# VH-VL binders against L-aspartate semialdehyde sulfurtransferase iron-sulfur subunit: the designs that were tried, part 2

Target 1, 131 residues: L-aspartate semialdehyde sulfurtransferase iron-sulfur subunit, of Methanocaldococcus jannaschii (q57563)
Amino acid sequence: MRKRVYYWTDSEHINKPVISDTILNTGVKINILKAKVEPQEAFLILELFGSKETIEKALNYLSKFGEVEEISKVIKRDLEKCVHCGCCITQCPINVIYMDEDYNVVFKEEDCVGCKNCLKACPFKAIEIFE

## First folded at step 13 (VH-VL; from s4 with heavy chain G30D)

Design t7
Fold by OpenDDE, fold request of step 16:
Structure t7 (fold): chain C 131 residues (1-131), chain A 125 residues (1-125), chain B 107 residues (1-107)
Amino acid sequence: as target 1 above (131 residues)
Amino acid sequence: EVQLVESGGGLVRPGRSLRLSCTVSGFTFDDYAMSWVRQAPGKGLEWISFIDSKAYGGTTEYAASVKGRFTISRDDSKNIAYLQMNSLKTEDTAVYYCARDTYGSGYEIDYFDYWGQGTTVTVSS
Amino acid sequence: DIQMTQSPSSLSASVGDRVTITCRTSQGISSYLAWYQQKPGKAPKLLIFKASRLQSGVPSRFSGSGSGTVFTLTISSLQPEDFAAYYCQQYNDYPITFGQGTRLEIK
């Protein structure tokens, strides 16, 4: 099973190996999709792998050291509404939206983190988020 | 009304291939994940394959017993889920059910709220 | 894999009886458990999900309880149409697994 979350932590925990400790204490596997570390806080997009119980334990553990917010799995693009303008590409924080050689917008749905940036950026309302 | 209808079952010899179809109606197919569950004669239920909706990545999963031999797929334009069964064995003899998965827990697969009536696959020499 | 063990494998009861079926798991699955009813020649029917939540349309005489590794399905007052096979299913992790089933027969 897989779950993606936003994770925020403050300066008090930046120097703590919270992610590693979470893995070691729960058995979850974590893929860091995005990391923004600043002196006063860190923002991470995490992908957790394991049983649902394990993932839930991991999320509970993470919550002790920071803020956790579950995010949607992926998005759906309405190809009838999409004109391949590319407005969504630059808004993707993990670069899973790109333009192919024919100038068509392509989504790697399996890698989507459901951040909704592309949805907000789409002037044609061609993107939906399933929560 | 939600309906799932399996087809494609039959009698085949070991080593042969067969493709099952699950035609759905009564709901937005492309929004739902689907699974195949089989039941050997006089035996219990065995989950064998899962395919997520494209909206959720369209990922697939397989039971160890069928991995490498069976392939699950879907055609959202036709409201059909498929199970391509290659290298069939006598142990694959069963009623094959397609079932609609739920997203109640926020994960890719949960329980099965709707089932087809099944299609029978018999593998015999 | 998570092994699911139902008990008993079969039982006989009379109309009006209170019956309980137990499902044990080889590891903790939180509340990610479902119960199904299956009649001969028919597809399984969902009864309970999330260990204790009654599926829409299912009679209130059916109830589920438990968490972790021990779960129970209870029929408060058995009706003639309740004689069937019952299966528990975990959806905590892949592969999805079912109990071996419990056959509920008329005494």
Scores: ipSAE 0.726, ipTM 0.909, lowest interface PAE 0.5, mean pLDDT 92

## First folded at step 14 (VH-VL)

Design r4 (from t7 with light chain K50R)
Fold by ESMFold2, look of step 15:
Structure r4 (fold): chain C 131 residues (1-131), chain A 125 residues (1-125), chain B 107 residues (1-107)
Amino acid sequence: as target 1 above (131 residues)
Amino acid sequence: EVQLVESGGGLVRPGRSLRLSCTVSGFTFDDYAMSWVRQAPGKGLEWISFIDSKAYGGTTEYAASVKGRFTISRDDSKNIAYLQMNSLKTEDTAVYYCARDTYGSGYEIDYFDYWGQGTTVTVSS
Amino acid sequence: DIQMTQSPSSLSASVGDRVTITCRTSQGISSYLAWYQQKPGKAPKLLIFRASRLQSGVPSRFSGSGSGTVFTLTISSLQPEDFAAYYCQQYNDYPITFGQGTRLEIK
């Protein structure tokens, strides 16, 4: 079984070896797909492998030291509404959104975690979420 | 209103190939994982393959008995799941069901809320 | 692989009886277990998921219980339409596996 989660920690927990302890305590395998680490917080995208029971135990353990959000949602941009203004770029904590050489805003949607920060930032409502 | 209809079964000699189709209606196929489950005559149920919805990565899984010989795929534009069965053996003789997983995250799939009527595959020399 | 063993393999009962079917697993599966009913010549029908949750449209006389390695399906008062085969299925880990089945027949 495989499950992707968004994991956020705050200043109380950022200096703890949560990933290592989770693996040691549960036996789950963890792949870090993306990480954005700042002095007072960290945002991670984790991919957990194991039985559903093992993943459940790992998610419970992780939740003691941070916020866990399941990643299975797809976010898409409506190109009819998008004007390539770039307002969403700074709102993506995992850098899924960028501007290419031709100054077009590009979404790498397959890496999106569905955190909705970019949806709130788009003045033209060009960003949709599928559940 | 949810319907799954298998087709493509038949009599085939060992070593040959056969492709099964599962045509679905009454739900948004793109959002659901699909599995193939078979039942040999007079025997129990055996899960054989799984393909996730694209929304959850589109990944596949196979039972060891068919891995390397069978390939599951889906065409979301046509609402069809496929099972390509190569190198068929007499042990593959069964009724083949396509089955829909429940919609949800990884905790809430891999059990089957709707099943097709089944299509019979007989592998005989 | 997770082995699933049902008991009994078959049983006879009368309308109105209370029947219990047991499913044992070779390793813990938490509550990731489903139960299916299959009538002759028909596809299986989902009864129970997550060990104890009743699928929509399934009569309340069906119930499931258990966690870990031992699970039960109970029919509190048999009806004529309940005579069928019953299968447990685990979905804790791949490969997905089923019990061998229990045939419930009229006495």
Scores: ipSAE 0.038, ipTM 0.656, lowest interface PAE 6.3, mean pLDDT 84
Fold by OpenDDE, look of step 14:
Structure r4 (fold): chain C 131 residues (1-131), chain A 125 residues (1-125), chain B 107 residues (1-107)
Amino acid sequence: as target 1 above (131 residues)
Amino acid sequence: EVQLVESGGGLVRPGRSLRLSCTVSGFTFDDYAMSWVRQAPGKGLEWISFIDSKAYGGTTEYAASVKGRFTISRDDSKNIAYLQMNSLKTEDTAVYYCARDTYGSGYEIDYFDYWGQGTTVTVSS
Amino acid sequence: DIQMTQSPSSLSASVGDRVTITCRTSQGISSYLAWYQQKPGKAPKLLIFRASRLQSGVPSRFSGSGSGTVFTLTISSLQPEDFAAYYCQQYNDYPITFGQGTRLEIK
């Protein structure tokens, strides 16, 4: 099983190996999809792998050192509302949204990390979150 | 109304192939993960395969009993989930159910809230 | 794999009886346990999820309890339509596994 989460930590814990400790203490595997580390705070997108019980233990452990938020499972683009303006493309941190030769926005949903940047960037509200 | 309808079952000889289809209606298919669960005659339920929504990577999982022989797939444009069964064995004889998975806990797979009526696969010499 | 063991495998009861079915797991699954009802020639029907949450449309006489490795399905007052097979299912980890089933028969 896998679960994606947002993780935030502050200056108090930024210098602690929280991710490694989580792995060692719970047995979960963690894939870091995104990391933004600043001097006083860090933001991570994490994929946790293991049994649901293990993942929950890991999330509980992480929550002791920072904030954890679940990532919505489904991001869907409404093709009727989408005008292919491309606003979402520049906001995708992993470049899974691009313009094809016909100037249509293409969404590689299978590679999406669920960061919701495209949702916020869409002026036509063509992107929906399903929880 | 949510509906799942299996098709493609039949009588085949060992070593042959068969493809099952699960046609769904009444919900947004591409938002949901799907599973296949089979039940041998007079026996219990056995989960055999899972496919996630494309939005979540479309990952697939298989039971050890069918891994390497069965392939689960889906066509979201047609609202159909498939189970390609190759190298069929006599022990594969069962009623095959397609089931809609849930995301109630936010994980890849949970419980099955809707089931089809099943299609019968008989593998016999 | 997580082994699921239901007890009993078969049970005879009368209408109006209180019935309890137990599901034991080989390892802890937290509360990731579901219960299904299956009548002959029919598909399974979801009754309980997350160990104790009643599925919409299911009569309130059905209830689930437990956590960890021991779970129970209870029918407070058995009705004629409740005679069927019942299965527990864990979804804590792959592979998904079911109990062997419990046949609830009329006495």
Scores: ipSAE 0.689, ipTM 0.883, lowest interface PAE 0.7, mean pLDDT 91

Design r8 (from t7 with heavy chain S53D)
Fold by OpenDDE, fold request of step 16:
Structure r8 (fold): chain C 131 residues (1-131), chain A 125 residues (1-125), chain B 107 residues (1-107)
Amino acid sequence: as target 1 above (131 residues)
Amino acid sequence: EVQLVESGGGLVRPGRSLRLSCTVSGFTFDDYAMSWVRQAPGKGLEWISFIDDKAYGGTTEYAASVKGRFTISRDDSKNIAYLQMNSLKTEDTAVYYCARDTYGSGYEIDYFDYWGQGTTVTVSS
Amino acid sequence: DIQMTQSPSSLSASVGDRVTITCRTSQGISSYLAWYQQKPGKAPKLLIFKASRLQSGVPSRFSGSGSGTVFTLTISSLQPEDFAAYYCQQYNDYPITFGQGTRLEIK
């Protein structure tokens, strides 16, 4: 099983090995998809791998040191509205949007983390959010 | 009302291929993950394949017994889930059910709240 | 894989009886367990999910309990329409697995 979450920490925990401790204490595997570390806070996009039980334990552990928010259903691109302008490409924090050799914008949707940056960046409102 | 209707079953010889379809109605298909579960004659239930919703990339999973031979897919525009079965074996003989996976929480399979009536696949020489 | 073992495999009971079916798992699955009812020639019907949550439309005489590795489906007062096969299913990890089933027959 796999689950993606947003994770926020404050300055009190930013220098603590929270991620590694979570792994060691629960057995979950964590892929850090995005990390924005600032002096007073850190924002992470985490991908957790394991059984649902393991993931649940990991989320509970993480919540002791920060705020956890599950990433809901992600985005869908309306191909009729998309003009392949590429505005969304640079806004993707994990670079899963690219332009192919035919100058078409392509989404690696399987790797999407649902950050909604591309939605905001799209001048044609070609990206939809699923709840 | 939620409805799932399987089709495409039949009698085939070992080594042949067959494609099953699951046509759904009564709910927003693209918001739900789907699974195939089969039941051999007089036996229990066996999960064989899962496909997530498009929002989560449509990730697929397979049981070891069918991996490499079966392919699950979906056409959200037609409200149909498919199971392409290649290199069929006699032990693949079963009633095949499509089932709706609850929540569609992304990359996770859950329990099945709605099932089709099933379609029978018989593999015999 | 997570092995699911139901007990008993078959059970004879009478209308009005209290019936208990047990599902044991080879490893902990928290509460990620579902129960299904299946009548001959019909598709399975969801009864219980998350070990103890009753599916909408299912009679209240059905109940589920347990966590970890031992789970129980209980029918408080057996009705004629309850004679069927019952399956437990774990959804804690891939692959999804079912118990071998319990046949509930008329005594």
Scores: ipSAE 0.728, ipTM 0.910, lowest interface PAE 0.5, mean pLDDT 92
Fold by OpenDDE, look of step 14:
Structure r8 (fold): chain C 131 residues (1-131), chain A 125 residues (1-125), chain B 107 residues (1-107)
Amino acid sequence: as target 1 above (131 residues)
Amino acid sequence: EVQLVESGGGLVRPGRSLRLSCTVSGFTFDDYAMSWVRQAPGKGLEWISFIDDKAYGGTTEYAASVKGRFTISRDDSKNIAYLQMNSLKTEDTAVYYCARDTYGSGYEIDYFDYWGQGTTVTVSS
Amino acid sequence: DIQMTQSPSSLSASVGDRVTITCRTSQGISSYLAWYQQKPGKAPKLLIFKASRLQSGVPSRFSGSGSGTVFTLTISSLQPEDFAAYYCQQYNDYPITFGQGTRLEIK
């Protein structure tokens, strides 16, 4: 089984091997899909592999050192399908999607947390899984 | 109303191939993972294959008993799930059910809330 | 693989009886267990999921309990339409596995 999650940690745990400890303590396998590490905080998208029980234990462990939110997928925008309608913009909780001066939808991939709200909002199904 | 209808079953000789189809209606097909479960005559249920929805990469899984011989696939545009069965064996004789997997967290198989009525596959020399 | 063992394999009961079927697993599966009912010539029907959650439309006389490695399906007052085969299923890990089934027959 597999589960994707958003993981956030602060300066208190930034220097702790939380991911490695999670693996060692639960037996879960973790693939880091995305990592944004700043001096005082880190944002990660993690793929957890194992039984559902194992994954659950891993999530519980991670939650002791940071915030965990389940994410179904890491997304990307299909430029061929996107018509720049802007439906996704208002659904972005962190406002990393906007229209430029040419009325093109711009997506800041580096700031995306993978919440997939934009995917759900896209009437053209232009938001796809990033693999 | 959710409906799953299997087809493609029949009598085949060992070593032959058969493709089963599961046509669905009454729900958004591409939002759900699908599984095939079979039941040999007078026996219990055996899960054999799983395919996730495309939003989760369309990941496939197989039971050891069919791995390498069976291939699960789907055509979301037609609302059909398939099971390509190659190198069939006598022990593959069973009623084959397609089942809708519950929409969970993705990349995971869960329980099956809807089942087809099944299609019979008989492998005999 | 996670082995699923149901007990009993068969039992006879009368209408109105309280019936309990047990499912044991070879390893812990938390609450990732489902129960199905199957009548002859028909597809299985989902009764319980997540060990104890009743599927919509299923009579309240059905209930599930347990966690870890021991699970039970209970029918509080057996009705004529309840005579069938019952299967437990784990979905904690691949491969998905079912119990061997319990045949509930009329006494």
Scores: ipSAE 0.688, ipTM 0.885, lowest interface PAE 0.6, mean pLDDT 91
Fold by ESMFold2, fold request of step 16:
Structure r8 (fold): chain C 131 residues (1-131), chain A 125 residues (1-125), chain B 107 residues (1-107)
Amino acid sequence: as target 1 above (131 residues)
Amino acid sequence: EVQLVESGGGLVRPGRSLRLSCTVSGFTFDDYAMSWVRQAPGKGLEWISFIDDKAYGGTTEYAASVKGRFTISRDDSKNIAYLQMNSLKTEDTAVYYCARDTYGSGYEIDYFDYWGQGTTVTVSS
Amino acid sequence: DIQMTQSPSSLSASVGDRVTITCRTSQGISSYLAWYQQKPGKAPKLLIFKASRLQSGVPSRFSGSGSGTVFTLTISSLQPEDFAAYYCQQYNDYPITFGQGTRLEIK
């Protein structure tokens, strides 16, 4: 079984080997889809593999040292609201969003994991998440 | 309003192939994972295959009894799930149900809230 | 693979009786268990999920309990429409597996 989550390491635990300890404690397998590490915090997009019981144990362990949030499946863009400003491009940790040669913003929606960063960044609210 | 209708069952000889279809209506098919579950005459239920929605890459899983012989697929534009059954054996004789996975847990498969009425496959010489 | 064993395999009972069907698993599945009812010639119908949660539209005389490796389905007062086969299903890990079934007959 697999589950995708956002994970934010809090400031008290940024210097701890949380991912390694989670794997060793629970036996879960973890794929890191993206990582953004700052001096006092880390943001990760994790994909966990195992039985549902194993994944639950892993999420419980992770939540002791940071914040876990489940990822939505689908993002869509409303082209009537989008003005191709590009604010969302740098917010996509898996590079679903880019600008073409004509300065049009392009979404590879089929590759999206639903992290919501682009939704938060769009000043025109052109981005919608389906669950 | 939710309906699942299986078709394509019949009588076939061992070693031959058959394709089952599950036509769905009354819900947004694209959003749901689908499974095939079979029931041999007078026997219990056996899950045999699963296909996730396309947002999760359309990944598939198979029971060991059918892996390598059966292929699940879906055509979201037609609201149809398929089960291609190759190299059929007499132990594949069963009623085949398509079933909708309950979406919302964040896992690819849970339990099955809607089932079709089944289509019968008989493999005999 | 997680083996699912139901007991009893068959049971005769009267309208109004309380019955209990047990499902045992070969390894822990937390609470990832569902129960189904199947009448002759029909597809299974979901009764209970997450071991104890009643599906919408299912009568309250049905209840489920258990966690880990032992689970029960209880029907507190049998009605004529409850005579059917019952199956447990685990959904903790692949492959998804079902119990062998329990046939509940009218006495």
Scores: ipSAE 0.413, ipTM 0.769, lowest interface PAE 2.5, mean pLDDT 85
Fold by ESMFold2, fold request of step 16:
Structure r8 (fold): chain C 131 residues (1-131), chain A 125 residues (1-125), chain B 107 residues (1-107)
Amino acid sequence: as target 1 above (131 residues)
Amino acid sequence: EVQLVESGGGLVRPGRSLRLSCTVSGFTFDDYAMSWVRQAPGKGLEWISFIDDKAYGGTTEYAASVKGRFTISRDDSKNIAYLQMNSLKTEDTAVYYCARDTYGSGYEIDYFDYWGQGTTVTVSS
Amino acid sequence: DIQMTQSPSSLSASVGDRVTITCRTSQGISSYLAWYQQKPGKAPKLLIFKASRLQSGVPSRFSGSGSGTVFTLTISSLQPEDFAAYYCQQYNDYPITFGQGTRLEIK
């Protein structure tokens, strides 16, 4: 089974090996899909693999050292397939996708909620949900 | 009204192939994972395969009893899920149900809130 | 694979009776268990999910309880339409597995 979460950790826990301790204590497998690390906080997108019971135990452990929010989807764009056509821009209901000054399509992934509208709109299938 | 309609069942000799279809309506098919569950005559239920929605990568899983012989697929433009059944055996004789997974749980498969009425596959010589 | 064992495998009862069906699992599954009703020639119908939560449209005489490895479906006052087969299903891990079923018959 797999589940994706946002994970935020603060300055008290940023120097702890929370991911490795979670794996060792629960047996869950963890894939890091995205990380943004600052001196006083970290933001991660994690994908957990295991039985649902194992994932529950892992999320409970992680929540002791940070905040967990479950997500359904994490978006990734295949830049080799993307031709910057802009078809996806109008399909994003929260305007996460825009065109920059050089006419390149840009995804502001940190604001994405995983609604899948942009995935369905791309004629070149350049947008995918990663696990 | 949510509808799941299986088709493609019939009488088939051992070693041959058959393709089942599950045509859906009344919901956004693209957003749901789908499973096939079978029931041999006078027996209980056996989950055999699932396919995730394309946003989850279209991942598939199979029960050991059918892995390597059956292939699940989907065509979201036609609202159809398929089960390709190769190298059929007499123990594959069953009613085959398609079933819809619960929306929005965050896991790829849970329990099945809607079921079709089933299509019968009989494998005999 | 997580083995699911229902007891009893069959049961005779009268209208108005209270009946209890038990599902035991070979491993802990937390509360990731569902119950289904199946009438002859029909597809299964979801009754209970997450061990104890009643599906919309299911009569309140049905209830579920349990966690871990032992789960119970209870029908508090049996009605004529409740004579059917009942199945438990775990959804904790692959492969998804069902109990062997419990047939509930008129005495």
Scores: ipSAE 0.440, ipTM 0.776, lowest interface PAE 2.3, mean pLDDT 85
Fold by OpenDDE, fold request of step 16:
Structure r8 (fold): chain C 131 residues (1-131), chain A 125 residues (1-125), chain B 107 residues (1-107)
Amino acid sequence: as target 1 above (131 residues)
Amino acid sequence: EVQLVESGGGLVRPGRSLRLSCTVSGFTFDDYAMSWVRQAPGKGLEWISFIDDKAYGGTTEYAASVKGRFTISRDDSKNIAYLQMNSLKTEDTAVYYCARDTYGSGYEIDYFDYWGQGTTVTVSS
Amino acid sequence: DIQMTQSPSSLSASVGDRVTITCRTSQGISSYLAWYQQKPGKAPKLLIFKASRLQSGVPSRFSGSGSGTVFTLTISSLQPEDFAAYYCQQYNDYPITFGQGTRLEIK
């Protein structure tokens, strides 16, 4: 099983190994897709792997030290509107948008975390939200 | 009323291919994950494959017994889930059910609240 | 894989009897366990989910209990329409697995 979540923590817990402790205490595997750490706040995009029980335990553990929000994949690219300008590439926090050798923008929609950064960056409004 | 109707079953020889269809109605198809579950004659239930809804990327999962041979897919515009079965074996003989997965906490399969009537696949020399 | 073992594989009972079917798992699955009823030539019908939650439309004589590795389906008072096969199913991890089934027959 797999689950992706947004995770926020405050200055009280920013210097604590919360992610490592979560892994060690629950047995979950965590892939950190994005990390933004500031002195007063940390924001993470986490991908959790394990059984439903393990993931549930991990989320409960994380919730003791911060806020958890589940992620839905709601972003898709309209290929008819896309001109492969690449404006969206640098805005993707988990690098699932890139240019291939043919200078085509490749968007792995199945790996999207729904942050909507690319949506805002697209000058052609070729990125759609499906909520 | 929620309805699931399987079709495409039949008699085939080993090594051949067959594609099953599951036509659904009575609910918003694209909001639900779907699974295929089969039952060999006189045997129990065996989960075969899972396909998630679009909100979670439409990811797929397979049982080891069919992985590499079967492919699950869906056409949300037509309210149909498919099971492409290649390289069929005699042990694939079964009634094949499509089942609606319940929405849990996302990115995962749960239990099955609605089932089709099943379609029979017989693989024999 | 998580192995599911039901006990008994078959049992005979009479209308009005209290019947208990057990499902054991090879590893802990928390409460991610469902129960199904299947009659001959028909598709399975969901009875219980999350180990103890009764599916809408299912008679209250059906109940589920347990957590971890031992689960129980109970029919408080058997009705004629309850004679069928019953299956437990775990959805804690892939692959999804079912018990081998319990056949409930008329005594």
Scores: ipSAE 0.730, ipTM 0.911, lowest interface PAE 0.5, mean pLDDT 92

Design r8 (from t7 with heavy chain S53D)
Fold by ESMFold2, fold request of step 16:
Structure r8 (fold): chain C 131 residues (1-131), chain A 125 residues (1-125), chain B 107 residues (1-107)
Amino acid sequence: as target 1 above (131 residues)
Amino acid sequence: EVQLVESGGGLVRPGRSLRLSCTVSGFTFDDYAMSWVRQAPGKGLEWISFIDDKAYGGTTEYAASVKGRFTISRDDSKNIAYLQMNSLKTEDTAVYYCARDTYGSGYEIDYFDYWGQGTTVTVSS
Amino acid sequence: DIQMTQSPSSLSASVGDRVTITCRTSQGISSYLAWYQQKPGKAPKLLIFKASRLQSGVPSRFSGSGSGTVFTLTISSLQPEDFAAYYCQQYNDYPITFGQGTRLEIK
């Protein structure tokens, strides 16, 4: 089973090996999809793998040292409204939106983490995200 | 109203193939993972396959009893899930249900809130 | 695989009785358990999810409890329409598995 979450830590906990301790305490596997690390805080997009019980235990442990926010798995594009303008491409922090050789905007949905930036950027309101 | 309707069942000889369809209505199909669950005559329930929605890459999983012989697929534009059953065996004789996963859980598969009425597959010579 | 064992395998009861069905798992599943009712010739119907949460439209006489490896389904005052087969299902990990079923029959 897998689950994606945002995870934020502040300066109080940024020097603690929270990810390593979470893995050791629960047996969860963690993939870091994105990281923004600054001297006083870190923002992570994590992907957790394991049984649901293992993931639940891991999220509970992580929440002791930071904030956890679940990421929606669903993004939709209304192809009747989409005119392939490309405004959303630069707004995707993990680069799952691109323009192909035929000038069509393509969403690589399997890699999407539901951050909602592309929805805000679309001038034709062709993008919808379900939580 | 959420509806799931299976079709394509019938009598078939061992070693042959059959394709089941699950036609859905009353919800946005492409937002949901779907499963096939079967029940042999007089027996309990057996989960056999799953297909995720496209946002999670449309990944599939199979029970060991059918892996390599059955293929699940979906056509979101037609609101249909399919189960291609190859190399059928007599132990594949069952009622086959399609079932909808719950919406918005964040996991690939949970529990099944809506079920079709099933289609019967009989594998006999 | 997570093995699911229901007890009893069959049960005779009268209208108005309280009945309890137990589902035991071969390893911990937290609360990731569902209960289904199935009448002859019909599809299963979801009753309970996450061990104890009642699905919309299911009568309040149904309740579920348990965590870890032992779970129960209770029907507090049996009605004529409750005579059916009952199945537990775990959804903690792949493969998804069901209990072997409990037949609830009229005495």
Scores: ipSAE 0.328, ipTM 0.713, lowest interface PAE 3.2, mean pLDDT 85

